VHH binders against Uncharacterized protein MJ0119. Designs and how they scored, part 17

Target 1, 224 residues: Uncharacterized protein MJ0119, of Methanocaldococcus jannaschii (q57583)
Amino acid sequence: MDSWNMKGSKMVDVNEITKYLPGFNCGACGYKRCDLFAEALLNKDVKLEDCPFLLRERFKENYEKLKEILKIKGKIKKEEKYIGVIDGYEADFLLKPLPNECSCRETLLIMDKKELKVGDYIRYRPLGCPIPHFAKIIDEYHGFYIIHVVGPSHRITGEKIEYKDVGIAIVVAFEGIVEGKVPEVGKTVKFIPKHCMMQKVHSGVVVQVEGKRVYIEGIDLKVF
Key: E = the ipSAE of ESMFold2; O = the ipSAE of ESMFold2 at other seeds; V2 = 0.75 times the mean of E and O plus 0.25 times the DockQ between their complexes.

## First folded at step 8 (VHH; framework vhh_7uia_1)

Design v4 (from t4 with A35N T53P E61A T98K; at its last look DockQ between E and O 0.65; V2 from the best seeds 0.00; counts 0 for: pae O 5.4 > 2, framework grips, unsure alone 59.7 < 65)
Fold by ESMFold2, look of step 8:
Structure v4 (fold): chain B 224 residues (1-224), chain A 125 residues (1-125)
Amino acid sequence: as target 1 above (224 residues)
Amino acid sequence: QLQLVETGGGLVKPGGSLRLSCVVSGFTFSRYYMNWVRQAPGKELEWVSSISPSGGRTYYADSVKGRFTISTDNAKNTLYLQMSSLKPEDTAVYYCAKYPDESGFSDTFGESDYWGQGTQVTVSS
């Protein structure tokens, strides 16, 4: 039983492809198992001809059937997919800044006992991200700091901005506008913040939704 | 020691082309993901493009896909961003950034920020 997407287009899965592969699990195509090759075919990472046995006369019928199956995949309407760069995980949506803001809001737990106030600029490394970020503190909420991520524009403009170095900080929440399907409160979601330089999939629990605006807590970088 | 220097920005008319360069020193970028990120004043910081260490895979934001091409020249330790069909909304400071491969207390604790200085791209009539 094939599944259909919400727009009525037939979807092809790995099992349907694997059924018509030779099944030798020989590794000649660069994949140890034929089901891995089938997955690579669906992802357009390889060609059918990369399996040398499909080119043999004995498998000509299989080859032609697979061409038809993969042709149907090519006719499937483009689905909006949000794929992280580093791990290739699929996110449920992108998270964009609130209107007229320069980044999603991040809520930080800053462990350094440095005196900080709204309006301060900081340099921090988010726990789990190897790239230091620059940010402006825009609010303080129950002992946490809410920030906008900014670029280090002072380097090209010459403007004197003092960035307080707060070392490692934990990102405990994100707030922004959903691009994609808006989630329900209480759902665990996977998302990519638009300002993320690594395009890393994040996970967390939706705590509040108003229209497309969401507030996500319990941020975790182990997505699965 | 680690330095990233962007060049090639400037003023260009809509529909025009520019090639940005990021010359690196203190490391060989063939071992690292390299990235382009941009920000206009008062606007969002936006990821633009990434390239895998071997150069075998490239990634683009939807806003630039089909118009921009990321590439590397390993012999020159240089990252490129070829921009074509430029639009006013591409106006921004462009930064190159390195994705560290190695973990350790030195760079892991933020001693290096892995950002370049930036280069201004302005698309206007």
Scores: ipSAE 0.233, ipTM 0.615, lowest interface PAE 4.8, mean pLDDT 78
Fold by ESMFold2 at other seeds, look of step 8:
Structure v4 (fold): chain B 224 residues (1-224), chain A 125 residues (1-125)
Amino acid sequence: as target 1 above (224 residues)
Amino acid sequence: QLQLVETGGGLVKPGGSLRLSCVVSGFTFSRYYMNWVRQAPGKELEWVSSISPSGGRTYYADSVKGRFTISTDNAKNTLYLQMSSLKPEDTAVYYCAKYPDESGFSDTFGESDYWGQGTQVTVSS
């Protein structure tokens, strides 16, 4: 039983608390699952007594054990959660820009190709996202364009810079730095790009990893 | 015909307050998530806050939680961001933006932008 180890060897986490909860996932405490209630206990958002079943005689020993576990002084381990705002899905990690870059790199397949070159500014709508994006082309690769998403900051300074409207484009890849658990090559992952205006969960397949730097293809914005 | 216009930016000292406004026209304001997004020069684009259709739920980035408040006034078709306890790190261009609900991508790509023009907030001593 890891309770003795919690006293002397590791920080308290969600799994150690969930072990002693009743496990009914009944929602009576205001959380639909007991592991969510355990997380709320660690965050000090709720009391043990908010679970009505812990107050019953059957769970007296569990209640006393949880009181002991939660009295552990010092740093309490928190699981990092990355929840999409608009969709409510849990992502595996946040994707941050590469060092000294203003956004994650996106690789675009542009359907209605124009005369485009590195340094050009474009306006596009990602297939599967209703939000138009403004971007700068930073590289090209075998008929694809690698871009940084930029805000439309030039609108407040007038029309000094011309954005080429390229219509709908397919985002075929993301590249950036993982905040969270670094994934394995070949795995399907859920992630939130930091520049995403709606904090929507994306999915894709990891095709390259170097340290925390990842390259993700097979992008899908409709996550289950 | 759709338009989002941000106002209320300016220069403020650390610890100060500002209220940003986003006046919208050409769409039913309460059918959409409304959002604030910001970008400092040369820095990453950062989501700040969202409010659900009809205003029932509000969301904040950890960097602004407890300091910023998003709200709406449907009678004035206006989205607000009340900012307090401002820090130099809050210096950015702030944009309001909309996200259609699941029922409608009702705009053509070329007829509307889902982003406003932006308003500059500068926090410095």
Scores: ipSAE 0.190, ipTM 0.574, lowest interface PAE 5.4, mean pLDDT 77
ESMFold2 (binder alone), look of step 8: mean pLDDT 77; pTM 0.792

Design v5 (from t4 with R31D A35S S50T T53S G56S; at its last look DockQ between E and O 0.30; V2 from the best seeds 0.00; counts 0 for: pae E 5.5 > 2, unsure alone 56.9 < 65)
Fold by ESMFold2, look of step 8:
Structure v5 (fold): chain B 224 residues (1-224), chain A 125 residues (1-125)
Amino acid sequence: as target 1 above (224 residues)
Amino acid sequence: QLQLVETGGGLVKPGGSLRLSCVVSGFTFSDYYMSWVRQAPGKELEWVSTISSSGSRTYYEDSVKGRFTISTDNAKNTLYLQMSSLKPEDTAVYYCATYPDESGFSDTFGESDYWGQGTQVTVSS
């Protein structure tokens, strides 16, 4: 078919579709570039929803325009997909901080034998993460420490804040608010903590649910 | 010793632009992933953008895609975040952070960290 048809309708081509795609060229849809995904859409080899970003609120208008361009009919559910940036895995939900808190709560097992108390600031590297974190201890529980992840704000303010270096710590639990489908207690879930600097998918087992507030244990960065 | 220093923050009106810089010393720049993260006072720490160790892949959180551009200048060992169409919601301290390109434990853990000092960006009417 050419650029026009019998009723003067312009034929849809790859460039017109690519214009409305997110343009990340991220590979999350199975294609290295968005123009390749656009070609696959024309060939009906894939669905619009195979691009996880088209399901996000920011791209709602793009998604509707693409449906029109591709002459797709029927009711299409808008399902937001949560894709890890570094690893490309799909998570079941995003985990956000509790109201008025600066990060999801993490529960740490700290191996370095230091005296630690609520209110202390620490520097630690989570086992499985290459990035040292800075945190404030907000609570303790039977030798575990509950923390908020904070940025190293002491460096910009010049305040004399002593960060205790505790080395490698194991994150044994996360607590936060689910953005997405709320899981049931006992289920293994995949999630992305919003404060995660790698935006990496985590897995764990839901131990407690109260509304959208969840407590997840058995944390693993190796997602199966 | 590994150090990262952010500069380029400031006060800007909505719709304005800023370029953040992160000068890195103490390691081979091309061997690390580099990220920008941000945090407003009392708010969540948010990932903003990442560039791969080769500089060939870039990643952005949804709200900044199309407005922010991450890049590097390997000759100057500098990471950049070009910010445009700034909104009040972008107000935060911005940090650069780096990832080693190899997994596992580092023998130098506890002697260096992989964060910058932060630079304040304030977008207000």
Scores: ipSAE 0.183, ipTM 0.576, lowest interface PAE 5.5, mean pLDDT 77
Fold by ESMFold2 at other seeds, look of step 8:
Parts: structure tokens; sequence; C-alpha cells
Structure v5 (fold): chain B 224 residues (1-224), chain A 125 residues (1-125)
């Protein structure tokens, strides 16, 4: 055999990786325990970024140590500026859709008492924006409607789509993936939703963060 | 009655060019922006480019910078998007839109859609 006497055995094992993981055993990465995630990292079945906590500023040192241990090559992400197109304000980040979704999720309070259900298409004007939006309802929660913003493709498709006009609706929450500095829960943030046709800066309060996925409430479209 | 009508879409091979037009009719505010926005089937709705009504300010999404040029002909109330070096990833329905450049937006309901009907651009070999 081509064996040599070397210092120690393999330099990295599950315990060394687990030492630098957050240790919450929360399952948010798709693995029930952090040691299972550590094994998956060694087997190159996942990326470090699949742990949502490693991308938070609180765990920056852990993330960098894990990159060194795993010999992951990369540069610190350059600081990016996100400037609203029509308003000129600086946002903290761009908000992108969840993977494989066509827009950020918006949660609407709809005052029109029309009967609405998941799968319905609606036309609404967000309070604070002059532009009517077209959307598909993707979920309902205690009288709130969660939607994807869509283009008015109904005008050129071979299939007719009937949009229910619900008038003015209040956007009470946004959910999406941060491109930029990931915020902490409880912070007031400024952001630009990718689907916004005006690329205006919005504001709100972060109520949940899981890696780059954030849920923002207290939405104000009038950041001017 | 505000109306926007897009034309100029079509099928082109990668590396090809197209010029989109958007004719705006009805009333507009004295100061406004015009945008191109696109969406592929089942994909995200995304902003492409914006121009101020005077033409003095133009903005582009990163992936189209250097390939697309937005312009206006205010005498004809027409917005253009010159697309060059087209890629398969540019395949989408392209919409034009307009919105006022002013503070204190109206809360009135249901005047106009502010969107055009869209024009299909397909880049395929």
Amino acid sequence: as target 1 above (224 residues)
Amino acid sequence: QLQLVETGGGLVKPGGSLRLSCVVSGFTFSDYYMSWVRQAPGKELEWVSTISSSGSRTYYEDSVKGRFTISTDNAKNTLYLQMSSLKPEDTAVYYCATYPDESGFSDTFGESDYWGQGTQVTVSS
C-alpha cells in the first residue's frame, strides 16, 4: 500500500464542523440536527449557505472559520448599493422571490367583501401606489390573502383569465430572499422588491429571518 | 383614457436584435417615468429599464446594460427599447408602463391599468 506516517488522521471530521455551526438543531436547513448538516457538508451534499443562521452577522466568524476548514474558495461579498429608480433613496437590500416563485409574496388586507379563494386572479391597487397590480392568490390566512404579482399576460394568452377587481388593498407584509445585507429581526428596513415596476424603495419591520429569507411587516410604500 | 400599446416583438436567433415600441395615448402627467418590464412564462416579473419623460435619466437592470437602449420620441408619445446581442434568457413578454413623477399619489380607485398588453420576444436557435 502507498501509506505514510503522517501527523494525525484526516484533518477534518464532523465534530470539528459541528463546533462552528450555530447548534440550534432547528431543521431550517433541511436536516433535523446540526451534526447531520455537518456530515452533509463533508459529503459535499449541501452548501454552508443552506444553514440560514450562518449568513447572519452574529455568525460571520463561524462562517469564515467553516470556509477555511472546508477549503471553500471565495471572496467577501462586495458592499452593494441599491438605489430606488424613481425616488433616488438608498435601500438596505433588494428583495427577490423565493426559489421558483414568480414574485415576492405579498400579504394583502382586502376590504372589498367579494368571495375570494386560492387560485383566483385579482386586480388591486396597493394603498400608496398609483399603479394597479395583477396578482394570483396563492394562500389565505385568517382573512388575509397571500399573492404573487403577475403581469397582465391575460391580454395575449390563448387562455382567458378573469381578474376580480378588489379595489384598493393594503399590503401588510412582504416575504422574499434578500440580496444584500441580511437584516436582524426587529429592525426597520428599506428594500426594493424585484417585481416592482417602479423600483421604488419600500419600508417595513423585519419579523422573521431564516438565512436570506425574510418576512417584513408594517409596510410603507410612501418612503419618499 | 390612458392606453399603452407595445409592438415589435418576434422570434430571433441568439445574437440578434429587435426594437420594441410602445405608443402611449390619452392624458399623462406633466412629469412621469416610462419603463419596460418583462416576464417569461412561470418566471419572475422583472424590471428591465426606465427613462424619465425628458429622456435625461435612464436606468437599466444589470443583465441588459450595454445590450439594451431605452429612448423616447415625445413628439410621437412613443417609448422604444432597442435590444441587441439577444440571449435565450431574454425570452419573455415585454410590457411598457408609465407612472407619475410626483409626490402625494392619488388614492382614487380604478382609473387605468398603467400597463400595456405586452409583446412576445422569443430568442431561440
Scores: ipSAE 0.386, ipTM 0.717, lowest interface PAE 3.4, mean pLDDT 79
ESMFold2 (binder alone), look of step 8: mean pLDDT 74; pTM 0.763

Design v6 (from t2 with S50A T53P E61A T98K E102T S103E; at its last look DockQ between E and O 0.38; V2 from the best seeds 0.00; counts 0 for: pae E 7.9 > 2, framework grips)
Fold by ESMFold2, look of step 8:
Structure v6 (fold): chain B 224 residues (1-224), chain A 122 residues (1-122)
Amino acid sequence: as target 1 above (224 residues)
Amino acid sequence: QLQLVETGGGLVKPGGSLRLSCVVSGFTFSRYYMAWVRQAPGKELEWVSAISPSGGRTYYADSVKGRFTISTDNAKNTLYLQMSSLKPEDTAVYYCAKYPDTEYSFGESDYWGQGTQVTVSS
């Protein structure tokens, strides 16, 4: 059975509208794909008649069905899309911090450790990203450091926080809360960490899932 | 040397407006994506907005869409964030940032500004 609300009314989303569109992806309506036109219909940015093919006899039944679907008032479900700002790639989900934490957890392999301990603040460049990061070490595990990404807050507060410059580090894992469809263990995923300054799509392999909490390894930081 | 300097922060009541400015030097910023990010104490770094090279495309986080406007003034080498309908949840240090380009850019020490504090409180 389809999803139903409390009164048996069917919720409308982009996919339900798209299946009744002609599907030519021709651009004649001003949108390069029919699913984009469906999204615009749901947002009431366009009229159904803006698709010239829906007015033809071949699509008469589709047109009438879409008119009935679009008359539905109340709940409208919009498909969630997670698009990287710079690269334009689609991600499977956003990765949010664990509850009460200031960023997703990253696990680092640090090339120049300089006698690091939990609680230290570091400055590092992730291998594969040209942007320097500032972080606080929150844990260590078998020579890896688990960190929260922080801003360079000392520059505005005047507070002296001494960051240890550890040079290049490799990000070997991310951990956080999925916003979107929760993946299965073993799947290769594309995700955007909410704390990422570039909103760049990352990839990796899911190695642990507990509810919405995921641990992802095999990280690829193709920022360009 | 590359420098990014944010100004325009301050204390404002809910529903108020502020305009943040980021004056850059040491590079022609119209060749780069530029962005605003923010962080409240003990909270995550949050990307806020970005603008493409030459200003042709603008991007906004859902939390600020419709309330904030990113723009540039190439003659002044300045990036702006016009903030309106401000909420207590917008309280944070705001940073401007330069995104890397497709050219060789390694060796620069900072792609962040110094930050400017925005406090939204009644």
Scores: ipSAE 0.234, ipTM 0.631, lowest interface PAE 5.3, mean pLDDT 78
Fold by ESMFold2 at other seeds, look of step 8:
Formats: sequence, C-alpha cells, structure tokens
Structure v6 (fold): chain B 224 residues (1-224), chain A 122 residues (1-122)
Amino acid sequence: as target 1 above (224 residues)
Amino acid sequence: QLQLVETGGGLVKPGGSLRLSCVVSGFTFSRYYMAWVRQAPGKELEWVSAISPSGGRTYYADSVKGRFTISTDNAKNTLYLQMSSLKPEDTAVYYCAKYPDTEYSFGESDYWGQGTQVTVSS
C-alpha cells in the first residue's frame, strides 16, 4: 500500500512543475504539452534545458524556480521491485494481512489431524519450510483450517498458552491484501507474504479477487 | 540442544536506543543465516533483519533501514540488533531466528528464541 508516512518523503506534484513552464505546448522538447514535459521531468526522463524557452531571458525566474523545485529531496513514485531477500527471485507483489489481522490468512491441510477447534493454538511445520510455525486457528471448513501465524509468546511468560503440535501441514492457500499490481483471477503469481521470516518468494494461482483482497491456491514455497 | 535466548528489551522513549542480544547454543553459529523478526499485539508478523553466515552481508526491512544494525560476535555465539532512533511503531516482541542450510536435518528443535519485549512510548 502506498503511504506518505511510511516512505518519509514528499511527492512533488506535476502541477507545481507545470505552473512554472512556459505553457506554449509547442512540442519543441519532444512532448506536445507542457504538462507531459513536467511529468517527464519528475520521472527524470528529460533535462530541464530540453525546453528551449526556459533558457530565454524572459523565463529566467521560472528556470531558477524549477531548478529549486527539482532539487528538493522528494520521492517520485516508482515501479516497486519485490525481491526475495535470501533467494534473490522477483515476486509480482507483497501480500499483507487483512485489516486488523496479525498475518495473512493461511489455509492448512493438517496431515495427522487432532481434535482441533477455532481458537486453538498450534505448532506446525509447513511442508517446504524448515522453520516451525506457531499459529492460531481462526476458522475451519471441511477438514481445512484457516490460521494466523503468531509468535511463540508463551516462551516469554512460561506456558500460559498451550499449543497443540500437529506436525507437518500443507499450506494450500493464502489470503491477504496485495501491495503492488493486483492480479487477475486465473493467473499464476509470485508473491512474498510480509510475515515470512525468510522473505521467500511463494507462488500460486489466483482464484478470487475483490479489490486488493486476493485468495491464492496451489501454493509452492520453493526451496528456501 | 539448540537454544536461542534474547535479552535487552525494555521501555524506551521515542528517539532512544536499545541493543538486543541473542545468545545461541547447540550449533555452530557461523554456518547459518540469522534473523530478527518482530510482532506487535494484533499486528502483522514482520521480518526485520538478517545476516549471512560470514557476516559479510546484512539485510534490512525498509522500515528499519538506516536505524537498525544487525551484527554477530562469533566468539561469543551472539547475535545483536542495535536499534536507534526508535519510534512507537517499533513496539513489538522481537525474536531471533536461525535459518537452516540445505544440509540441515529436519525434525530438530524450534529455530525461534523466546522473544524480548521492546516498548517505545513517552
């Protein structure tokens, strides 16, 4: 999700640049309108001097003001790149938790089922991930369990929360909010769940999209 | 047996600093990636930082880059996270974690420590 505060940067607006351009829409810079040239300036596709009129005495004040505006330490929105930290593979997007949830929802197929219910805490190892996870069961559906991944907080305070060890489980689906380009239903995607300790690229097939909320099945965790 | 023990958490004002330590035992420290992960109550589990086995490469989440420094002391089998310019958004339980390599046997003990609480508030 785009956030002004997360980046700590101010985006310089195209309108502020266009305000100081000559406004002739003459095409001499390679762009038919001055607002298109302003956009190209913000993207660093052109130099300010590519507008020949800005070099004229009449526009000296405009030129100097534009130099100051373009020197401001601001962040221009750029295409996000999502690279797995350890594996180095590129993902199509990050997957964030749904609002007010502590992790993406994961759907588990638990191989050696216990008597489990919503609200139970479990310890499991995802098939394809060497790191045991702790999770809370938040829903169930015909032998599948939907969970939130949680930290092992019981280790700080003793064992006030009991977990059930369910062994190996298969992660069959992820559900969350896309940060990046929202995919279409039916597409194979690569993504990084933000809660992943290893920041590994995952893959799967998008089966449902509602705005930025997606449900992805056919999960492949790749060799870590 | 494999153990990871975090210490150094506490209450600190915004702009302050803390140094977290993770003492490990039961494995050869220098052969593994090590990481810090955090989670605030009701919030997303967030990877924070990682360091390569040689200590030659360090990795940081964008949210902490420039403010946090991960390091190791191989002689003391200890992983560190130096945190500075702390913000209320850094409030969380911080865990250290050991990444396996490709030769690691599955079925070993958990790779997470017990966690240490960091609270950043006025």
Scores: ipSAE 0.178, ipTM 0.602, lowest interface PAE 6.1, mean pLDDT 77
ESMFold2 (binder alone), look of step 8: mean pLDDT 80; pTM 0.811
ESMFold2, look of step 9: ipSAE 0.033; ipTM 0.530
ESMFold2 (binder alone), look of step 9: mean pLDDT 79; pTM 0.808
ESMFold2 at other seeds, look of step 9: ipSAE 0.123; ipTM 0.544

## First folded at step 9 (VHH; framework vhh_7uia_1)

Design w1 (at its last look DockQ between E and O 0.41; V2 from the best seeds 0.00; counts 0 for: pae E 3.4 > 2, unsure alone 64.1 < 65, SAP .716 > .668)
Fold by ESMFold2 at other seeds, look of step 11:
Structure w1 (fold): chain B 224 residues (1-224), chain A 125 residues (1-125)
Amino acid sequence: as target 1 above (224 residues)
Amino acid sequence: QLQLVETGGGLVKPGGSLRLSCVVSGFTFSRYYMAWVRQAPGKELEWVSAISPSGGRTYYADSVKGRFTISTDNAKNTLYLQMSSLKPEDTAVYYCATYPSYEEWLKSFGESDYWGQGTQVTVSS
């Protein structure tokens, strides 16, 4: 009887969901019939928003009813929200390091004309952030420095890493891997670099995209 | 002026527990967001947890949610991270960090680092 009860309950649930779908059986959501989409909703394979008609004003009440039904049944897919911890703002995505790298890449314009080379460790304060950062220079290009953010001197080993203090630097670019919706070139985006100690929302303009790898310029370390 | 000092790290077996402490001096503890971040050798710097200035809100990375608890003791100016059910992937140097108000930042004249020197946690059989 348990298998029969589960079969009957699932069919009732599918029919209940289908009742509030638009019923066009149009295939726009990737499923040929709305009852198949309803089943996919119950299996957490899709989101309500994958039906383009549910987003229209005509179906606003259906959409809200379906949200209630799916919430009660515990079938709402986990939300993809990226909220800055210290500032409370919503970002479009997280920015993760490139594969096998210890932080997103930052490109710095360093105003202090100290002699610097690849492999050097620096202490800098990003213009727009009160917190000094520690970094390793991984590349240099026409006076710009590409860096990885690192932790400060390693206390437990007794090892002392000599950090060159370069004062204020402008972060002119970020590069990393998107976790979330991949943006389009030319868009202004909000993002949280994974290495950010306080998970603050940053903004900038996407200038290059390759798969999930993005290069962002016009960086603002504080959102408005 | 501002100083943050982490303690409580060590070697522990998988499934074990540790409590990290961060003693803070040189500012009013309850006026700051406080956070724990960590970094394993060759790995990314990873935010772990944060607590609001009043202690009314706590935040956790998904990787530690349900296993770690952040808290404060304002009388001792101390931030804690209670770590339970430790896994080898929790092995890292753990730093406490803070985000100052504009007023406190001005008083320090930007000289403070706003994060500590770190304490090593190693989870290994």
Scores: ipSAE 0.457, ipTM 0.778, lowest interface PAE 2.8, mean pLDDT 80
Fold by ESMFold2, look of step 9:
Structure w1 (fold): chain B 224 residues (1-224), chain A 125 residues (1-125)
Amino acid sequence: as target 1 above (224 residues)
Amino acid sequence: QLQLVETGGGLVKPGGSLRLSCVVSGFTFSRYYMAWVRQAPGKELEWVSAISPSGGRTYYADSVKGRFTISTDNAKNTLYLQMSSLKPEDTAVYYCATYPSYEEWLKSFGESDYWGQGTQVTVSS
C-alpha cells in the first residue's frame, strides 16, 4: 500500500532552486555560494527573503518563481515583536547566529594577558553583565578575539575542556543575521542575541549591513 | 558559595515527559529572574524559558510553548522545568541560570558562574 516516489529529491530540488537565484555567490545571505543558500532553503534553515537581491525589481520574476517552487503562499510581511524578558524593553530585532554557527559572533577586548589562541575555550565576564560566559575563540584581529558563546558542555565532549578564566572582557561588537526589520548603517539599534541566556535587550550602532547580516559596535548591555 | 545543580535528565521516547530540577544554594532564591537554556552538540545555544521573581510571570520560547512549564519551589530553592510531549528536536544539554541582584553580585564577585553544569536530555525512538 505504501507508494514511494522521488519527489523532493534534495539534489534535483537544489539545482532547480539555484537556477532561479541571482547567482552572485556574494555571501550576503550568510552562505558563500548560492547553491549552499538553495540547500538551506530546502532544509528550511533560511527564508527566501534572506537573499537581499531577490527583493529587487530586477529579480521580481525569479522571486515569484521561487515562491511557486517552494510552495510559499503570498508575500510574507512578518510583523515581529521582540520583548526582552529580563528588562521588558522592545528590541528592533532578534540577532541570530551566522549559518552553521552556535551563537552570534562577539568581538572581545580581553584585558588579562594570558596567552590565548584560536581554538581556546575561555570563561569571561562581559563588562556590563554580571553573568560569566563560556566561549570558544574562533578568530583573532589586532589583539581582539572573536568568539562563539557556548554552554559549559564538559559532560558531552568525551574529553575534559579546560576553560581559561580571563576575567572581565569588553564586548566591542556583535555580528549575526537579523530576524526582523533590517537596520540602516549608522543607526542605534536595540536587539536580542539568540544566545543570550536571559533574553536581555542589547544596543549598539550598526556599522555594516549586507542583506540580513549586520555588524554592530558600541555595545551596551543595559542590564541594571 | 553559590551553586546551581541540574538533575532529572535522561533518555525518553517521543511524546514522553521529564521534569528537570535546578537546586540553587548560596543566595536568596527568587529575588531575580531564573531561566533554562539548552544546547545540542554543535548546535545553537537556545534560551528556553524564564520565570520572574516569586513566580508571577513565566516566559517561553515559541518552540516549547504549551509543552513546557517553568516553576519554582522557594522553600527548596529549586527551579523546575516540566517537559511534556517531548520531540527529538528537544534533545540537548539543559542549563539553568540566574540573574543576580546587585547586592548578591557584589557579595560573590568573581566566585560564581550563575549557571549550572547542565543535564542531558535525549529524546529518541
Scores: ipSAE 0.493, ipTM 0.789, lowest interface PAE 2.5, mean pLDDT 80
ESMFold2 (binder alone), look of step 9: mean pLDDT 78; pTM 0.792
ESMFold2 at other seeds, look of step 9: ipSAE 0.386; ipTM 0.740
ESMFold2, look of step 11: ipSAE 0.383; ipTM 0.729
ESMFold2 (binder alone), look of step 11: mean pLDDT 77; pTM 0.791

Design w2 (at its last look DockQ between E and O 0.71; V2 from the best seeds 0.00; counts 0 for: pae E 2.8 > 2, unsure alone 60.8 < 65)
Fold by ESMFold2, look of step 11:
Structure w2 (fold): chain B 224 residues (1-224), chain A 125 residues (1-125)
Amino acid sequence: as target 1 above (224 residues)
Amino acid sequence: QLQLVETGGGLVKPGGSLRLSCVVSGFTFSRYYMAWVRQAPGKELEWVSAISPSGGRTYYADSVKGRFTISTDNAKNTLYLQMSSLKPEDTAVYYCATYPTEEEYAKAFGESDYWGQGTQVTVSS
């Protein structure tokens, strides 16, 4: 839950808000001191308008500044938590597809030496995941296959799509767009790919970053 | 051995309702997380909802929260997704899926894909 650093950050936030309050400690808002009112504002237990002096013309600039501060702190804190559904573990970020792509890119090591080429559809089971996936091969690189994960829609449409069953494959990399704080190269990260059926936390090591685009290797589906 | 079969898809107008069913066989229903996922053509595969073993906890993607309800009927070994206030962006093939226990994984390793066959939902005027 709370950590030493989070408690320290909360105290800094209270002090920042308090300096823009009138400072009368008058109790009109329901709190004996303005710093207690500031803490209540951060907890969303009260509204700025509960201080009647903030509504006066002489405090107009204070009121507007406080509105900006409270919006930023509430939004930032609320948007940063990513929890895996199946495992309950916290991830550092979500991984989204590249622009105009239908999934994050996965790089597979496929042991079955079928004749595979770009454009082929495959069925594979990721090592470490019990659930088979369906994918389209979008590129090949030094004996690895880069794929988009797709759903088994062929079961509905009746269209002629043959999925080559390649058995167990090792997912050696993920590539996508970070939603959340962008990691540094070389760091071990926890992430949830948006296309994951069970919203399971994955881990790996960041080997390339370009803006919010990241390439992650050393993939481990068992984050414990 | 393990089978998941979705039904209940179809064409519905915006603002309408639809209930999807997933009949499961080949395992003890109440011991597994179960989920609904969806995918429209050319779009990302999207997790929609999940339910914990015994039905004690439910989970929803932000895009469907408040409009969709996941539930189970253990006597019928069936997972449901009640969809209300449907929008055109809900148009997709909907799949049910399950996450096996460690025991079930060891027994049925690689024999099933843990996906249902899918059911098409189309929301259009």
Scores: ipSAE 0.436, ipTM 0.734, lowest interface PAE 2.8, mean pLDDT 80
Fold by ESMFold2 at other seeds, look of step 11:
Structure w2 (fold): chain B 224 residues (1-224), chain A 125 residues (1-125)
Amino acid sequence: as target 1 above (224 residues)
Amino acid sequence: QLQLVETGGGLVKPGGSLRLSCVVSGFTFSRYYMAWVRQAPGKELEWVSAISPSGGRTYYADSVKGRFTISTDNAKNTLYLQMSSLKPEDTAVYYCATYPTEEEYAKAFGESDYWGQGTQVTVSS
């Protein structure tokens, strides 16, 4: 039974989508359960074709029904083409923050042996990028620091935040949510972190994937 | 030596307009990409717009396309962002930034932030 809004438009929820999915909860689409995949469809995080069973002859009717339902909820998706502004290179996807976080995570190797702790604010220059960054340390792992990039808001707000200048740091990893086609583990990818000031293409190797969440190592910033 | 200074922020009602300026000194302005980025409290840094050094090509994030216009006055070494049809979601600190050439980077390593100071834009009823 369908839900309707005040103007007679069909309201679509996760349950309506789920009832037309195969229901195997197999994980082949990158989500452990079909209701999670349905939620991702509603949020436009995945394509219907990401469920391989919907492409089988057995599920042809389900696939067509779901296609109609999803047409009601949005415009036709355009081909994703991500071009770096400064460098003109094509990237495979954009990288955006994890849910409820203000920035993609970067993992830094910091060469300065200054005393650093979680919660500290730092100024660093990523090796391979000429632009100094400001960041908050959110975690520490075996001598690496996980950070969120922030703007230098202290300059306008007058906040009493002491930024520790740690000089050059190596960005060893990025972690975030893919906007675009999710890559496979082991692939070399090109990506643009959404917070990049110049929308410059970065590259690296995908070492972990869970849904649209990816962890990328072997980072090359392609500054020069 | 390199200086970037943003001005023109302020409080404006939804639907209003505002023009940001970024005065640049210490290098030849027209030879470099210039950009506007912004950050709202608790949100990611967001690239807003950029302008190329050579051809006057302009670039806009989808969130501002059709509402914002980036431009330059090369004689005054000034970058502008004309903002129209402002929404509460546009509330942020706005920064101008530049990307030095490889040659300029080697000469100026560690001497500049390549970011401006920022200017606050608040869109509120």
Scores: ipSAE 0.443, ipTM 0.737, lowest interface PAE 2.8, mean pLDDT 79
ESMFold2, look of step 9: ipSAE 0.321; ipTM 0.682
ESMFold2 (binder alone), look of step 9: mean pLDDT 77; pTM 0.783
ESMFold2 at other seeds, look of step 9: ipSAE 0.354; ipTM 0.691
ESMFold2 (binder alone), look of step 11: mean pLDDT 76; pTM 0.782

